VH-VL binders against Large ribosomal subunit protein uL10m (mRpL10). Designs and how they scored, part 76

Target 1, 224 residues: Large ribosomal subunit protein uL10m (mRpL10), of Drosophila melanogaster (Fruit fly) (q9vpl3)
Amino acid sequence: RGKINIQRPKAPHYERARVVAVTQPKYPELPKAKSCFKTRAERTQQQQENPYNEIIAREVRNWLDHSRLVAFFHLSSITADDIFRVRVQLHKQNLHLKSYGSKIIEQAVKNTRYEAIVPLFHSNHCIVFSPDPEKTAALLRIVRRVPQMVLLGGIVEETMLSRNQLVAYAQMPGLHAVQAQLVQTLSQAPGHLIQQLQAHQNSFVQVLDVHAKNQMNEETPKST

## First folded at step 14 (VH-VL)

Design hb46 (from gn1 with heavy chain G101A)
Fold by ESMFold2, look of step 15:
Order: structure tokens, then sequence, then C-alpha cells
Structure hb46 (fold): chain C 224 residues (1-224), chain A 118 residues (1-118), chain B 112 residues (1-112)
């Protein structure tokens, strides 16, 4: 019990006091800000209380299926006003800033090539979706001014890219750069790309692959 | 060209069954949701529910849960709205509409008028 | 269920004059993913609804610039800067932030 009322309160009568107590806001839930991302605790509580996790997972699947650019960020503490400004700047470039709980992401990517991204969502995060992969440069320019958002990597044209690969992609000029990256990816197995990047701490694919393998080895078997 | 083409008008008696259709064309059918919307004569719009044709996952408005069945056959790119036993109060215009991540209900069918009388 | 309240119920307008339609939701329409899913639909007489505005203020393809949307939280507005004859019909706000999805009651725009 956090508050003992030692002071002499001026309660008008029992009936009003009872009604006020019933209408008091819930204290375990943080107040929602008008235009900010929710904290990790708020996401966890909302996810646990949300009866529609199954449909939200399909909404995320739908975002993934329609986005030619997806970027993943670690998110440090940031004010509601600052994240709103970033969201507005991104939205002007057709870049859509979002966050979801890890259970929802797990359901959304189940039985897809993207299962490896799940570990990224156990910590405070945000995702940027766009139908326009050429907006990668604009994305990086905008978030450069936002030290609270730390790029982890992304997906371009259904191919997972490390942080360094995504930065390099953003520097490529025009249509030929996009097409060349696509051809290069199709001509290499994911294992070849992982081997080329495994020595670097910033390798997005390697980190995701390790997390996916650890989770798979530690999962309780599910069978019917 | 994205199109949603619905089945034609129906005149039915109370207690009869009915299944109306919504055929999508010009897009990847399984990558988009299909929703159903009722409009009673002279009234506004009511969301009945949605289906994700990729795996046939459905969600209903509480007002329509147990009253209708929403289904889809992705092999013929068609969604369905179905009653097992029509009531006179089911007389209305029924629309299907497409939904996806970067928009709202962006394309609508032409509507199917269902008349239930006598 | 989120109640969407539209005002006015009817908006008779002289050709070439502006029209403004308000939509108020019973709860914030900011979804847990950070976005607000408020749309405006137009239903011309005898026609199915058509999308005008999504995500509060984004015009759908082919929608004239005279249509604009604005708002935040629980209060949203559709404006028609100069009403034309083809703008006659019923306008609905719709939210798809929270299930079940709900519509406003509609606003009839008519030429005086």
Amino acid sequence: as target 1 above (224 residues)
Amino acid sequence: EVQLVQSGAEVKKPGESLKISCKGSGYSFTKYWIGWVRQMPGKGLEWMGIIYPSDSYTRYSPSFQGQVTISADKSITTAYLQWSSLKASDTAMYYCARHWAYSSFDYWGQGTLVTVSS
Amino acid sequence: DIVMTQTPLSSPVTLGQPASISCRSSQSLVKSDGDTYLSWLQQRPGQPPRLLIYDISNRFSGVPDRFSGSGAGTDFTLKISRVEAEDVGVYYCMQHTHYPWTFGGGTKVEIK
C-alpha cells in the first residue's frame, strides 16, 4: 500500500467517496502520450492484455509483405515530443515508424524467411517500413540527427542486410544500384553472405542467425 | 486494374439460406484483407468483419458474430458472406472492400442488395 | 466499441462555398504501433462508398486537392474548400485503430 492517509481528508460523504474510488485511473499502466512510442513496459503490459494478438500479428505480416524497405533500430529513451517530430519527418518521406511486442513479431514471421529478426524485439526498439527502397538514404539522413535511434540493420527487396550493408545500399545511385543488389543477392546463398560478414560486430545477418539458432535449440518442442 | 465484383441482387424469404460473393481481380488476392460492410435502407455503414484470405483468418464485429459467416476461396480469388437463416431485418445493401497496410478500405465492390420479405 | 460522432448531420452548401465536417471518437485513435487510422469515405447517391482520405490527412489516388483532412487524438475534420456538384453525398469517418472497426453516422452534403 503506497499511500497511508495521515492527513485529515475532507470527504463529503460515503457515496461520493465510493464513486471516486471506482473511477480512479489504473496505476500499473503508464499514461499514453498523444504522439509517442510506448516504453518497453507499456508494450509488454498492453501485449499481455490485448485479446487480439492473432489479428495484430497478421497486420504486421501485411506491413512486411508490402514493404520493400524495412529498417530496425534500437531505441533509447526519448521524449514524446522528440519521437513525434521524428515520426512526422519520416512520414513526409513515406517512411512509417512503428513498434510491436516480441510475441506479435514472432507470430507475424512464423514460417517465413524473416524468423531471425525476433530477438531484436526483446529490447526497446522501433521499425521503419516503406514501400520505397530508394528512401533508404532519406531515412539515414533523418535518423542521423536522432542519436536515440541506433540502426541495427534492415530488409531491402526481401533481402536481409546488416547495418553496414544498408548504409552502403543507401549510397548506391539510382535504379541500377537496386537492381545490382538484387542480382547479387540472388546469385549468393545466405550462407555465403553470412560467412563474409561473420567477423564484424555490426553484421546484422550474423547476429540474427545466432539468435534464431539459440532460440530454436532452447524452444520447447511443439507437436500435435 | 483493381476490381471487386459482387454477386447480383437477391430476393429471399425469412428462414432461407444465402451466400453472396465478392471476386477480386487485378491484384494479389492473398496479400490483402477483405471486409464486409452492411448498409440498411436509409442508414449508415456498419462494419461486419474481415478475412485474411492467405489463411482464412476471420474477425467479426460483435454485432455480427454468430449471425453470418465470412469465408474465402483463394484459388478463385473470391470472398463470401453467408447466412444460414435470413431474417427480415437482414434486408440491406452489403459491400465488400479491400484493406491493406498502406491504406484503408481503398476499393469497394458495387454492392449486393439483399431483400428479405414475407 | 469506439463511438464515432459526426457533426453536422446535414450540411446544405452553396456551390463554390466551403464545407467542414467534424468527427469525434470516444477514445484516442492512436494505435499501439504509433499511427492513427482515421479515414474519410464519400458515398455519392446510388453508389458504393469511395475512399477520400486515409491516415487522417493523406488523399487517396484521384481525390481532388479541394478535399483535406486534419486532426489528432479524438478530434478530426474533413474540409471541402469549394463544393462542386459532384460532391453531393454522404461522408463518413471510419476508424480502424481498434477492433471492431466503426464508422461515424454520416454527414449529408447537399447543394442549397
Scores: ipSAE 0.716, ipTM 0.873, lowest interface PAE 1.0, mean pLDDT 80
Fold by OpenDDE, look of step 15:
Structure hb46 (fold): chain C 224 residues (1-224), chain A 118 residues (1-118), chain B 112 residues (1-112)
Amino acid sequence: as target 1 above (224 residues)
Amino acid sequence: EVQLVQSGAEVKKPGESLKISCKGSGYSFTKYWIGWVRQMPGKGLEWMGIIYPSDSYTRYSPSFQGQVTISADKSITTAYLQWSSLKASDTAMYYCARHWAYSSFDYWGQGTLVTVSS
Amino acid sequence: DIVMTQTPLSSPVTLGQPASISCRSSQSLVKSDGDTYLSWLQQRPGQPPRLLIYDISNRFSGVPDRFSGSGAGTDFTLKISRVEAEDVGVYYCMQHTHYPWTFGGGTKVEIK
């Protein structure tokens, strides 16, 4: 009587296997709570032309129109807590961190001067708005501490800038500093001109003086 | 300097139409919102609605929806508030004010007094 | 609609003394992004309203330091550290976080 190997049961006869396969209860797959795993992008795609989207789109437009500094960032895996921390830091500098869906952005900037920004919004992104372009340096300083935020580019004074251009902009002296330098340079120009004009006159006078002295020495009769 | 200048006081009878104006100057008119606020005699402020002059997008308070029309002409940097048929209850001071994202109603017009009496 | 409730309705104050006005919203004024759009306005007798405070605590340009705003969520306060004669008028809180935007009922500040 062959020892029934409980560890490796013999495959059932073909007919039995077929019956077992057909009679296996198909349990309906528990509805996977699809809602928990929908990416932000998927959630945004299902948003039908919701009157709500129009409102948000208008909000985006509002921020764009009122901002002299707009910076676009890619967000890598960042926690809500980290975002909150960054937001607080930015807010202290009157920098406003916002996040919108790509569709909302598209709707917001459609037929506007901002339409060129649409390609930047293919993944998780955030936008920082400021009414003050001088805050660019502060923005970059804060974001440097947040490796999950990657600068893509921005808009400064209605001009679209690449990442590198924005960094360069941040390194420039403020408008007031540049103006001050200009004023200083302009103020020095007349002084330099006067010095140059006077230098020639002084040189001429010196030559004349030497000539006069030489003539006086020749006219002194050797009193023998 | 940012200024909002409103049209003068109006005295009207019930049933008459009225259009009052608010002219903005000293700023980019198309980039800021213009809101209208009603103040009945001896009462508080009531938000009526707001318009974005760039594309004339408008939002109304439910209380004023259908009762008034807010419009703007960006070519002359002017916003309007109009009634098709005035009621005695429309007697009030009406203010226009500028609104933007980084503040609130930061600049106000001087107000337009509308008196509706039989 | 968000109801803004101001207290007190009237605030008689002695010159040089502090004043405090409370504004309570029926719902949270915090937006999903964490921003709160609450402003304080001053209306002097016979004048249009004037912006004092925006975003809860930011003084508008030209507003004296004696004015300060504070609060969070549903409770907000305007403080005047030392009331001056020019401070007589009606003060309004305004929320512009949610449509429709709404004003408080106003607080009349008077000098005793």
Scores: ipSAE 0.767, ipTM 0.885, lowest interface PAE 0.7, mean pLDDT 87
Fold by ESMFold2, fold request of step 17:
Structure hb46 (fold): chain C 224 residues (1-224), chain A 118 residues (1-118), chain B 112 residues (1-112)
Amino acid sequence: as target 1 above (224 residues)
Amino acid sequence: EVQLVQSGAEVKKPGESLKISCKGSGYSFTKYWIGWVRQMPGKGLEWMGIIYPSDSYTRYSPSFQGQVTISADKSITTAYLQWSSLKASDTAMYYCARHWAYSSFDYWGQGTLVTVSS
Amino acid sequence: DIVMTQTPLSSPVTLGQPASISCRSSQSLVKSDGDTYLSWLQQRPGQPPRLLIYDISNRFSGVPDRFSGSGAGTDFTLKISRVEAEDVGVYYCMQHTHYPWTFGGGTKVEIK
């Protein structure tokens, strides 16, 4: 097929540590115990790598505990300049793109309700964290232009959401839109103000309850 | 209203033990790390180590490993820095500070001045 | 250990004029998770340090917009666009990308 070659200015070939970090660790290459005849150096390397995993797992736990939005993606083959561009766009929206090995994720979510996410990290992946759940729409808009990042699902306000639930959440009016509608209603509705406020509040609560209940439905998280 | 309140100034002799405290309030104590920072008189800042109070996991700077003990009691939202045997070179201001995923050392204690002299 | 080198050591400045503080790390501060963990602290005379800037360029709550941070990799800069009397003190860069965490040696900002 004949395509117009899309050219854009590319950054000079600098050593970009951020880009390099994203393209490196997808699968932990921890030494496995192979036999009882391993050298002292091999055993020491294995032990030293475990202490690193312990602190990084707690860092991930801390990201999970402080992020009101967490989104999980499958990451297919992507160029270094494309992933760098995506990371910069996300960071402008207070969206933090990260990747961790599955063992680190397993340690981070151990004894939490999030243990179900571990299988998502057996393949090439990335995670986006944000303290602002209102940024879900911005996240999906940015990622829409990145077919290499395939949304798997997420966590919003400590509730696990499927891909479809997260997309639906992103399309809801934001809290500011609800607040603005209330202010405009107060300005225009002298005779039945209470009824309009009650109806609006009930609608908002019902939408959130429906999305939360969709999350509570049991899903099959394992793919063989 | 996040607040870290440290124990008061100490005057000690070489060889004595000491345990100073840092009480956190106004936030969820177990969701944040507490770090300890030394500032010797007229000098800059040195990171001593950090603790995750949820499970008391600690990491020390190599310069302080074996020299101090960092601990926490989450039931009273308090972190501690302890010496088993003080040296004159331990004379300094000691700060605790809070750390979390989206920033580092965002709130600091007022400092505890430790003076070790004969 | 990552060495953080700050320049200048002292920055006497005329009130209302800009100040610029440089911080260089001995190796890249980009962590394996892809982010850079570089902060700037201010210590006014007789006070504990306080956070000014985190993640290279994000101002902490309550920090005036005359403070800005920039940089990447190993080179970072804190700028004060118009120095005011309350800006007197010592400024530190700090990295928490690699353990152990380390601080720059400090830059003293004074009014001429």
Scores: ipSAE 0.720, ipTM 0.876, lowest interface PAE 1.0, mean pLDDT 80
Fold by ESMFold2, look of step 16:
Structure hb46 (fold): chain C 224 residues (1-224), chain A 118 residues (1-118), chain B 112 residues (1-112)
Amino acid sequence: as target 1 above (224 residues)
Amino acid sequence: EVQLVQSGAEVKKPGESLKISCKGSGYSFTKYWIGWVRQMPGKGLEWMGIIYPSDSYTRYSPSFQGQVTISADKSITTAYLQWSSLKASDTAMYYCARHWAYSSFDYWGQGTLVTVSS
Amino acid sequence: DIVMTQTPLSSPVTLGQPASISCRSSQSLVKSDGDTYLSWLQQRPGQPPRLLIYDISNRFSGVPDRFSGSGAGTDFTLKISRVEAEDVGVYYCMQHTHYPWTFGGGTKVEIK
């Protein structure tokens, strides 16, 4: 019986168990809004988050200032392995997949012509940056294999494009055709472009609703 | 061509103030960060902080917070590193370098040697 | 602060032979935006640092093909396939994923 080492290492086992139990239950019971009882980790996280947002917003501004291609996607449920593999493939094409919190995006685009993109970041999203607008076709080809990434629109040469305009841009040959399209697009009011982005956002919500209803109804296969 | 040209070497006494400069040319100064890096004699590199000249937003390494001031004057495309009271331990080479989204510290100044001795 | 540990401290190498430099970080260098910001710098004697590699493996403009970078997470490697006389100097890894940005302690490459 003295051969059981557990009895010695657990000599104060009632004290250890009592301390652990008391500590753990009190954490869930503490008022979370009561600042004088906030944990050190919670206070440190809040402080780090505030200074963090200011500098990260400027990093995003810097990405926007140096990117001739920016594409916005809604991101459906996707595994970490799948998104990592897409990121690697995109990076080989000088396409940089990123995501940020909506507050950081709001700070980054404040007082710019890009403020209209903020509503796109209220749902799960990702952004692709590139200095090479010629890579738009490669981008769309890669993401066609990734149904979890749904194109919402983009920015090419500092001009906002709807989903359909970006797809059309990707299929055009040469820089000469791109310049002609951008000149024609510049004749349109900024409000018209915002309306096109809002329309695609609404269409995306409708697609999600249809998909959710099909999943709830246990869709029966209907093949012709 | 992109250039970062720093002010010349300085010899100072402990307790004196000093402001050294880094003038950028050949690029859009406000679209790039400027960082400052210290190299003590025979030692490695230490990041001191960065500035975004567009709005003068500055971030310091904790080791240098309160020890130096980083600033910029975008009208003359110049960044500055300043001490209010030098110490002998401030003897080092100081570099400025620019930074941006698609790269890293891609262009460096030639360095400013600061010597602080009694 | 993230500690960047480089090995070896000194790498004497025969001219024309490969060299390999390791850099290990005290925590993951994957940033919240999804990318890893690990760079390699070269400093020749009496000169300012020079960018060699950014984003783990991308060569900066004008950097010869004999330089390559690799790694992920916390472990990174710079390789020189055939060391030339002009490669003598100190090599630093640098992370700019987390503030404050930090450098490795350096690796001196020299010809035997």
Scores: ipSAE 0.735, ipTM 0.886, lowest interface PAE 1.0, mean pLDDT 80

Design hb46 (from gn1 with heavy chain G101A)
Fold by ESMFold2, fold request of step 17:
Structure hb46 (fold): chain C 224 residues (1-224), chain A 118 residues (1-118), chain B 112 residues (1-112)
Amino acid sequence: as target 1 above (224 residues)
Amino acid sequence: EVQLVQSGAEVKKPGESLKISCKGSGYSFTKYWIGWVRQMPGKGLEWMGIIYPSDSYTRYSPSFQGQVTISADKSITTAYLQWSSLKASDTAMYYCARHWAYSSFDYWGQGTLVTVSS
Amino acid sequence: DIVMTQTPLSSPVTLGQPASISCRSSQSLVKSDGDTYLSWLQQRPGQPPRLLIYDISNRFSGVPDRFSGSGAGTDFTLKISRVEAEDVGVYYCMQHTHYPWTFGGGTKVEIK
C-alpha cells in the first residue's frame, strides 16, 4: 500500500529555493536570446548612444532609395535559429531582412513622404528590402510559414501600400500574364469571358488608383 | 555606363595645398556614397572616409580625421579630397569608389598619383 | 578598429590549379541590422581595385564563376577554382560592417 499524501513537505524543495535566492543577485536578467535582432528598447538606447547614428540613418535612407519593395512587419518572440533560417530563405530571393531603432528611422525619413512609417518602429519589428518588386509574392509565401512575422504594410515603387493593398499587388499578374489571359479568355464562352475581364479590370484599377492618389498627394500643396 | 574619372597626377612640395577630384557619370550621383581609399607605394588599401553627396554628410577614418577634407559638388557630380598642407608622407595613390546599399565599392576611379617631395 | 588578417601573404599557383585565400576578422562582421558586409577585391598589376564578391558570396556582375566566396562570423574564404593568367594580382578582403571600414593586408596570387 502506497504512502498517504498528507506527509510533511520535503525539505529539499524548500532548501533548494532558499539557496538559489541567497546566491543570486536580484537584478533584471536578460531573457535567453530568441533572435539575432535586439529588443526595441536595446535598439533605441544603443542607437541614441552611438556617436554614428547620423551615418546609420543615411544607410537606411540609401536602402529606401534603392528598394522598389519595402515591407514592414511586427515581430513576435522568435528564436535566433528561426529568424536566421528565415533570413537565409529571404536572401535567396534577393529579399533583405533588417531592423533599426525608431530614432534611426525618424532621421532616415525626415523631409520625405515616408515620415508616416515612424510609429511602426516603436514596437518590435523587422523590415524587408528588395530591388525587385516582383518578389512581393515570394516574400508573402515565405513569411506565411512564419506566424511571428505579421505584415503591417509596405512601399512599392515609392508608393505606400496598406497590408491589403500589398497582398493585392502580390497577386496581380504581370504584363505577359495579362496578355496570355486575354488570349485564353477570347477562346471561352461569352458569359465567362465577361466575368474574367471584369475581375482583372477591378484588380488593376485598384492598384492604379493607389498610385494616382499618391502622385496627387505628393504634388498637392499643403496649407500647414 | 557607370564611370568615376579622377583628376590627373600631381607633383607637389610639402606645405602646399591640393584638391583632387572624382567625377561620377552614368548613374544618379546623389543616391550613392563616394569613398576615398589611399594606397601607399607598395602597400595595401586604407579607407580614408566616405561622403553622402545628397547632403554632403562625411565620415572619416580616425587616422585621417583633421588631415584631409572630403567634399562634393552634386551640381557637377564631383567629389573632392583636399589637403591644406601636404606632407611627404602623403605620397600615395588615391582612389575614389562608389558605394551603395546592395553592394560594396562596386566601381572605382583610375586613381590619382600624388607625389610630395622637396 | 577591426583588424582583417589575410593568409597566405603570397600564393604562387600553377596555371589551372585552385587557389584559396583566407580572411579572419578580429570581431564578428555581423552588423546590428543582421547582415554581414564582407567583400573581396582584385587588384591586377597597374590597375585600380575591382569588386569580385560582396555580401560574402555574391559575385559582382561580370565576375567569372571560378570565383566563389564563403564564410561566416569572423572566418571567410575566397576560392579560385582554376587560376588563369589574368588572375595574377593582389586580392583584398574588406569589411564595411563597422566604422572605420578596414581591408585585409592583401594576398598576392602569381603563376609559378
Scores: ipSAE 0.742, ipTM 0.890, lowest interface PAE 1.0, mean pLDDT 80
Fold by OpenDDE, fold request of step 17:
Structure hb46 (fold): chain C 224 residues (1-224), chain A 118 residues (1-118), chain B 112 residues (1-112)
Amino acid sequence: as target 1 above (224 residues)
Amino acid sequence: EVQLVQSGAEVKKPGESLKISCKGSGYSFTKYWIGWVRQMPGKGLEWMGIIYPSDSYTRYSPSFQGQVTISADKSITTAYLQWSSLKASDTAMYYCARHWAYSSFDYWGQGTLVTVSS
Amino acid sequence: DIVMTQTPLSSPVTLGQPASISCRSSQSLVKSDGDTYLSWLQQRPGQPPRLLIYDISNRFSGVPDRFSGSGAGTDFTLKISRVEAEDVGVYYCMQHTHYPWTFGGGTKVEIK
């Protein structure tokens, strides 16, 4: 009785194979958890069929108009769970992570000041919105831990910034700090001027004193 | 300070036209939505519609679609609600409110009472 | 249209006692991106509505800490930890996740 090769079982007889093939329980494929991040193709298709495209486009516009900080990210292969985690972290900082189809974005920004952002949306992407530009540093800190999110650029206070410019902006002291520094600098300016003015006066007085002392020494007759 | 100031109370007859106003101040008028909300006497709040003053994009509740017109003049930071032909059933308090993406209807006008009686 | 159902219709409360108002939506208010746009408004007698809570649980500026919002999906709750005399009025939940935006029927808070 030949050793049953357990590693490469002989193909069952044709009739048995047919019965096995027909009796194999078709397990319903677990509905693939609809990734909140639909592929570009899926987004495009949905946009064409969805009567709500205008609504979504208007939503995008609303976020853009109400945001003082907007950051654009490319998404590499990221899991839904990872996105969810990042979203939660961002939300705690009043940073709102959104993802829209490219066509919707195009529609939303058409003939607006934001039209220049359209070229950024050729692949999988997400947008982070915030009403507070001071949250830029917090945003960058959070996304640094997410290698799948690549910063492309952003908008701060209605100004388009490159990736490098956004990073630089995040490193700057807050507006209030800058203002405080400016006030401090301005407040020191009069003091410095006074010091300089006084320094010249003091030097002049010193020179006069030296001159007076020298004259007094010349007038003292050597009493032999 | 953010303020919405609405026009005064109106007493009208059925069939008359009416336009009430909501003036915004203390903020960038073009960057926020203005919504209109109806409150009939002794009743709850009803969302009528919203307008984005920057481009006058407007959205209505289906129940108010075609019954009223919402408009805005950004030059004077004013939103409007108008009827072409008033009905007795239009008797209500009308509120305008500012809407922001990061909150909700955060600031409200004082309301305009519209009374339609024969 | 999303129907917002508030319970109770009337809530007589003793001063200093807690109050709780429930709001249920006929459909989920969770957007595809996970955001939920539910707000609570207070309307005192003879006054316009005032925003209390936005995004389920965020207190609007100037709103006392005794007000708190909670919930998820279709079930939402406004809580007042200690009712004060100034809290008398009608409270409304509002959804603005889906058009048309809709309000609850209101809950009247009264002092016993």
Scores: ipSAE 0.829, ipTM 0.918, lowest interface PAE 0.7, mean pLDDT 87
Fold by OpenDDE, look of step 16:
Parts: structure tokens; C-alpha cells; sequence
Structure hb46 (fold): chain C 224 residues (1-224), chain A 118 residues (1-118), chain B 112 residues (1-112)
């Protein structure tokens, strides 16, 4: 009695195959994890119908006004899970990741100093807010591990920075360190100035001394 | 130091108008919200509303909408709560408090006691 | 409106013992961006409220380490590890995630 080839079972008879095909439990397609990121179209539609747009715009303004660090990111094919993971990491550092519709942003920043940021929000984007500009380095460290988040630029201490400028800022020593360096440099400056001023005086005195010595030597009568 | 100083206690009759004040100091007044909270005698705290002094954007609790007016004068860093016509039921302690995005009501005024009696 | 329910209403505690206060919201306090705006306030007798905890678990400046906040979604807890005499008062939870903002009914902490 031939060993039932379990590795390549003979294709069932056509009728059996049909029954098996029909009786295969149609597992409901797992609801496609609606990417927590509503498509731009969905967001725009929701924004038009949402009586709370003003409230949300006000919220955005509030975050901008209270933040000393604001970073703008483009999102490229990021999953909800990835966003969640990043959010958790950022939150531990008191960095707050938020996403808003372009219309809301436009409304929020209209006639404000932040109006220049509107062009950054034409695509899928997110914003990271922090009350502490010293967290810039931490922010960049975290997002470096997330290739789907592309830094576009930011605002630090009310100054708009490009991507490169923000990276450079993160590498700078803290304000106190810079201040300390400045104080050290400034404290050395008077010393150099005094030395330079004294150098001329000292040279002049030396020349006078030599001249005086020469005159004294000429006045010493050769005692025959 | 951040401080909110409220106006003094008020004794009024029903039907009278009243405006109480909350002056902020020690911080940028225009960058923080000011909220008003009512506390009736022996009762809990009730949120009345908030104002953003920079542009005077205001939100009210539905329970207080139309009953009171919240305003601010940023030039003197002062927020106001006012009634056009007081009721006996308005007898309460009223607190102002500072609010911002990265915390909550972090600083409070000392409170203003309003007594409305016939 | 979101109803905030605090339990217990009164918490008699022996000095040096721990205390725990629960706050339950009628709806989730998690915003769409994942943030939860829940705060705890302390009101001592005859004084204005004082902020203890913000964002569920963050201690406000000057708040002793014996105070801690925890929770998620609809259930939140304030804990006092060792109650001191100065801790006597009424404690309130507050949600400011959704308008209108609402307070819990308060929990009175007293010394036995």
C-alpha cells in the first residue's frame, strides 16, 4: 500500500476541489489597519465639515506660542505603529508629536509671524513641539532611527531654521557653555590690549634708557 | 515670580452688575490662558471658561455661557469676570488661574468671594 | 460633558500611611494625538487650589515626591505614599482634553 506522499498530495478531483474552494472559510479580510493617517483627501474633507476647525487652529497657535522648539517633518509611508513608537519615545523627552491639516495650519498662522511655515504643510507632515530648545539633540537622535520622518526645518527661540541649521544647532554647546567661552575670551582681551599698550611704552623707555646711557658714557672725561 | 492677584471680596444685591479682576505678573501675560473657576460654598470646583489675552479669544462652559462675560486687558495684564445681573445663586468663591500647553492650571489667584444677598 | 467621578468621597488616613484617590472619566481622555490632559489639584482648607500633577503623572514644581499620579484612558489614580499633616484638604481631578473642561467632585483627605 503506497506511502501517501504527504509532501505533494495529488490534486483533489475537480468536484472536491470546487467544494473545498467554496468551503474555505473566508476569513474576513482583517480590516486593513486604516492607517491612522487619514489620507490628505480625508483630512481635507473632515476639515471642511468640522465645526471645530477654529478650536483646532487655536490649539496649534497655542502650541506654537508656548514652544521654544518646533520641528517640521515630512512623513513618507509611515505606519500608525511606527508613529506610535516614535511618539512614545518623544514623549519621554517631553517632545510632543502632532499632526494637523494644512487648512488648519493656515488658519492658525494667518497674519502671524509663523505664516512662513504654511508651504511646509502641502504633504503628509507632522510637527514636534517642545518647551525646551535643549531637546533638539534628543529629537534628532530619536528621528534618525525613523527614516520615514524627514526633517524639513524648525523654529528655535522664535527663529526659523533650515534643516541644516537645526542640525548645526543641535551640535552646538549649550548656551551656558557658549557664554562661558565668551566670558573667557572677553576676559583675555583686556590682557592682550594692556600688553600691547605696555609693549610700546616699554620699548620707548628702553630706547630712552639706551640713549641716556650713551650720553653718560660720552660725558665721562678720559682721565689722562 | 508668577502671581495672580484678584480683586477683593464683593457684597452685592440681586440684580446688580459686578466685574471682578485678576491681575497677572511675573510672566508674559499674552502667552498664557486665564481661566475662571467657581466654587460654591462647601462645594467643588466648576470650570467657567478661559480667555487668551493676546487676542481675547474666549471659551465658556455651556453652564456659564450667556451668564457671565470673560474679558482681558493685556495692557495692564488683567483678566475680568463680569455679571450683568447677579443672582443669589452666584454667591461663591471665584478663582482665576493660569493655563498653558505644557501643564495645566499651574498658578492660581487667591480667590474673590462674591456674596449676593437681598 | 465628561463626568469625572472621584472615589472615595472621604479618605480618613493615619499619619505616615499611604492614601489613594481614584478618578474615573465617563469618556476617554485620550486625544487623537495620544495626549491625555488630566491634572490633580490640592485645596487646603481656606486656600486656593494648587496644582499637584499634570499630564497624568508629572509632578508640578515644588510638589513633594510622596505625590504620584498614574492611569490611562478613563481611570486615573493619585497616590500619597506617606500622608503628612499638611496634606489635609480636598483633592480634585481635572480633565482638560475635551471642552467643557470638568472637575471631579473632590476627595477629602483627613487625619484620623
Amino acid sequence: as target 1 above (224 residues)
Amino acid sequence: EVQLVQSGAEVKKPGESLKISCKGSGYSFTKYWIGWVRQMPGKGLEWMGIIYPSDSYTRYSPSFQGQVTISADKSITTAYLQWSSLKASDTAMYYCARHWAYSSFDYWGQGTLVTVSS
Amino acid sequence: DIVMTQTPLSSPVTLGQPASISCRSSQSLVKSDGDTYLSWLQQRPGQPPRLLIYDISNRFSGVPDRFSGSGAGTDFTLKISRVEAEDVGVYYCMQHTHYPWTFGGGTKVEIK
Scores: ipSAE 0.716, ipTM 0.860, lowest interface PAE 0.8, mean pLDDT 86
Fold by OpenDDE, fold request of step 17:
Structure hb46 (fold): chain C 224 residues (1-224), chain A 118 residues (1-118), chain B 112 residues (1-112)
Amino acid sequence: as target 1 above (224 residues)
Amino acid sequence: EVQLVQSGAEVKKPGESLKISCKGSGYSFTKYWIGWVRQMPGKGLEWMGIIYPSDSYTRYSPSFQGQVTISADKSITTAYLQWSSLKASDTAMYYCARHWAYSSFDYWGQGTLVTVSS
Amino acid sequence: DIVMTQTPLSSPVTLGQPASISCRSSQSLVKSDGDTYLSWLQQRPGQPPRLLIYDISNRFSGVPDRFSGSGAGTDFTLKISRVEAEDVGVYYCMQHTHYPWTFGGGTKVEIK
């Protein structure tokens, strides 16, 4: 009984091959998950045709106005799936990832204090909003795992921060912790300050004493 | 403490004009929305509209569009709901409420009862 | 307009027993970004409405932990784990995902 060559099955008879070819279920190509992030071109086209641009612009403004933390990111070759994963992670921390077209952003921030952010939106970008500035550290922690998201800068407590400033902010202890540290430092400071002030005075007195002693030694006439 | 204080109860006749007020305090008035909600006697809540006091951007429910005017004066942290001509059907409790993007209508006024009767 | 349907209309509950209120929307309340703006409000007799739950499941400040919200898409539920006397009132769901914002018809919670 000849070893059924499973590796190179004999081409089925032409009739069978035809039947197999015809009966192969044409699986509809799974709609390629259109990257939720429409290409810049697609976004621009959609923005021009969307009668609801004003509504969306208002939405953007609303998020900006109500957020105490806003972070701007550049997206570099990120997949829809990756964005989704990040979104879920951010959402768990009450961080809201949004993406808007540049024109919409321009419209939204026109004649507002946020107008300076417009230059940040020349490419694929996303914005993360939060009502809690204390979530900055959490945000950066999450995004650190996503190399496709590049931090450009942000707004914290209505203050625009550079990337580096935002990172520095995230590293700072919470306001309460800082306050506590300040109180501790201040409580310890009077004793230390007094000691330091006294130390300088004491040092000065010592120097003066040495100087006085040296002068007295020079004035002692060598008794011939 | 965040508070919304509404103007007192109103008794009016059909055809009269009315403007009721909602004063916000204890928060930055310009950073939150103010919505108006109607509650007819023994009925549920109805969203009428919402205003952003900073720029007076306003949205209405279609059912209330043209029937009422929502406005705000940020200088005195007050929102308004007004009728040019009242109808008997306008008899209801009217609530103002603060709306925040990260929550909902989180703080409510005490309500203003408007009675329209001949 | 999105129609919010609450069930039951009335919920007589024995003190200490759980209560459950359902709210169904005529269409999905999920935005393209995944956010769902559904809230639950409590209105005690003679009082203005009070926010209980926002964003489906988040308790507002000062709201007791016996209140919980759940759901997704079009189906939402408010649960009271142990009903107290102070919980008597009408409960409303509200959607503010789509304009116009709409409320449910309300569910009256009363003590048996």
Scores: ipSAE 0.823, ipTM 0.916, lowest interface PAE 0.7, mean pLDDT 87

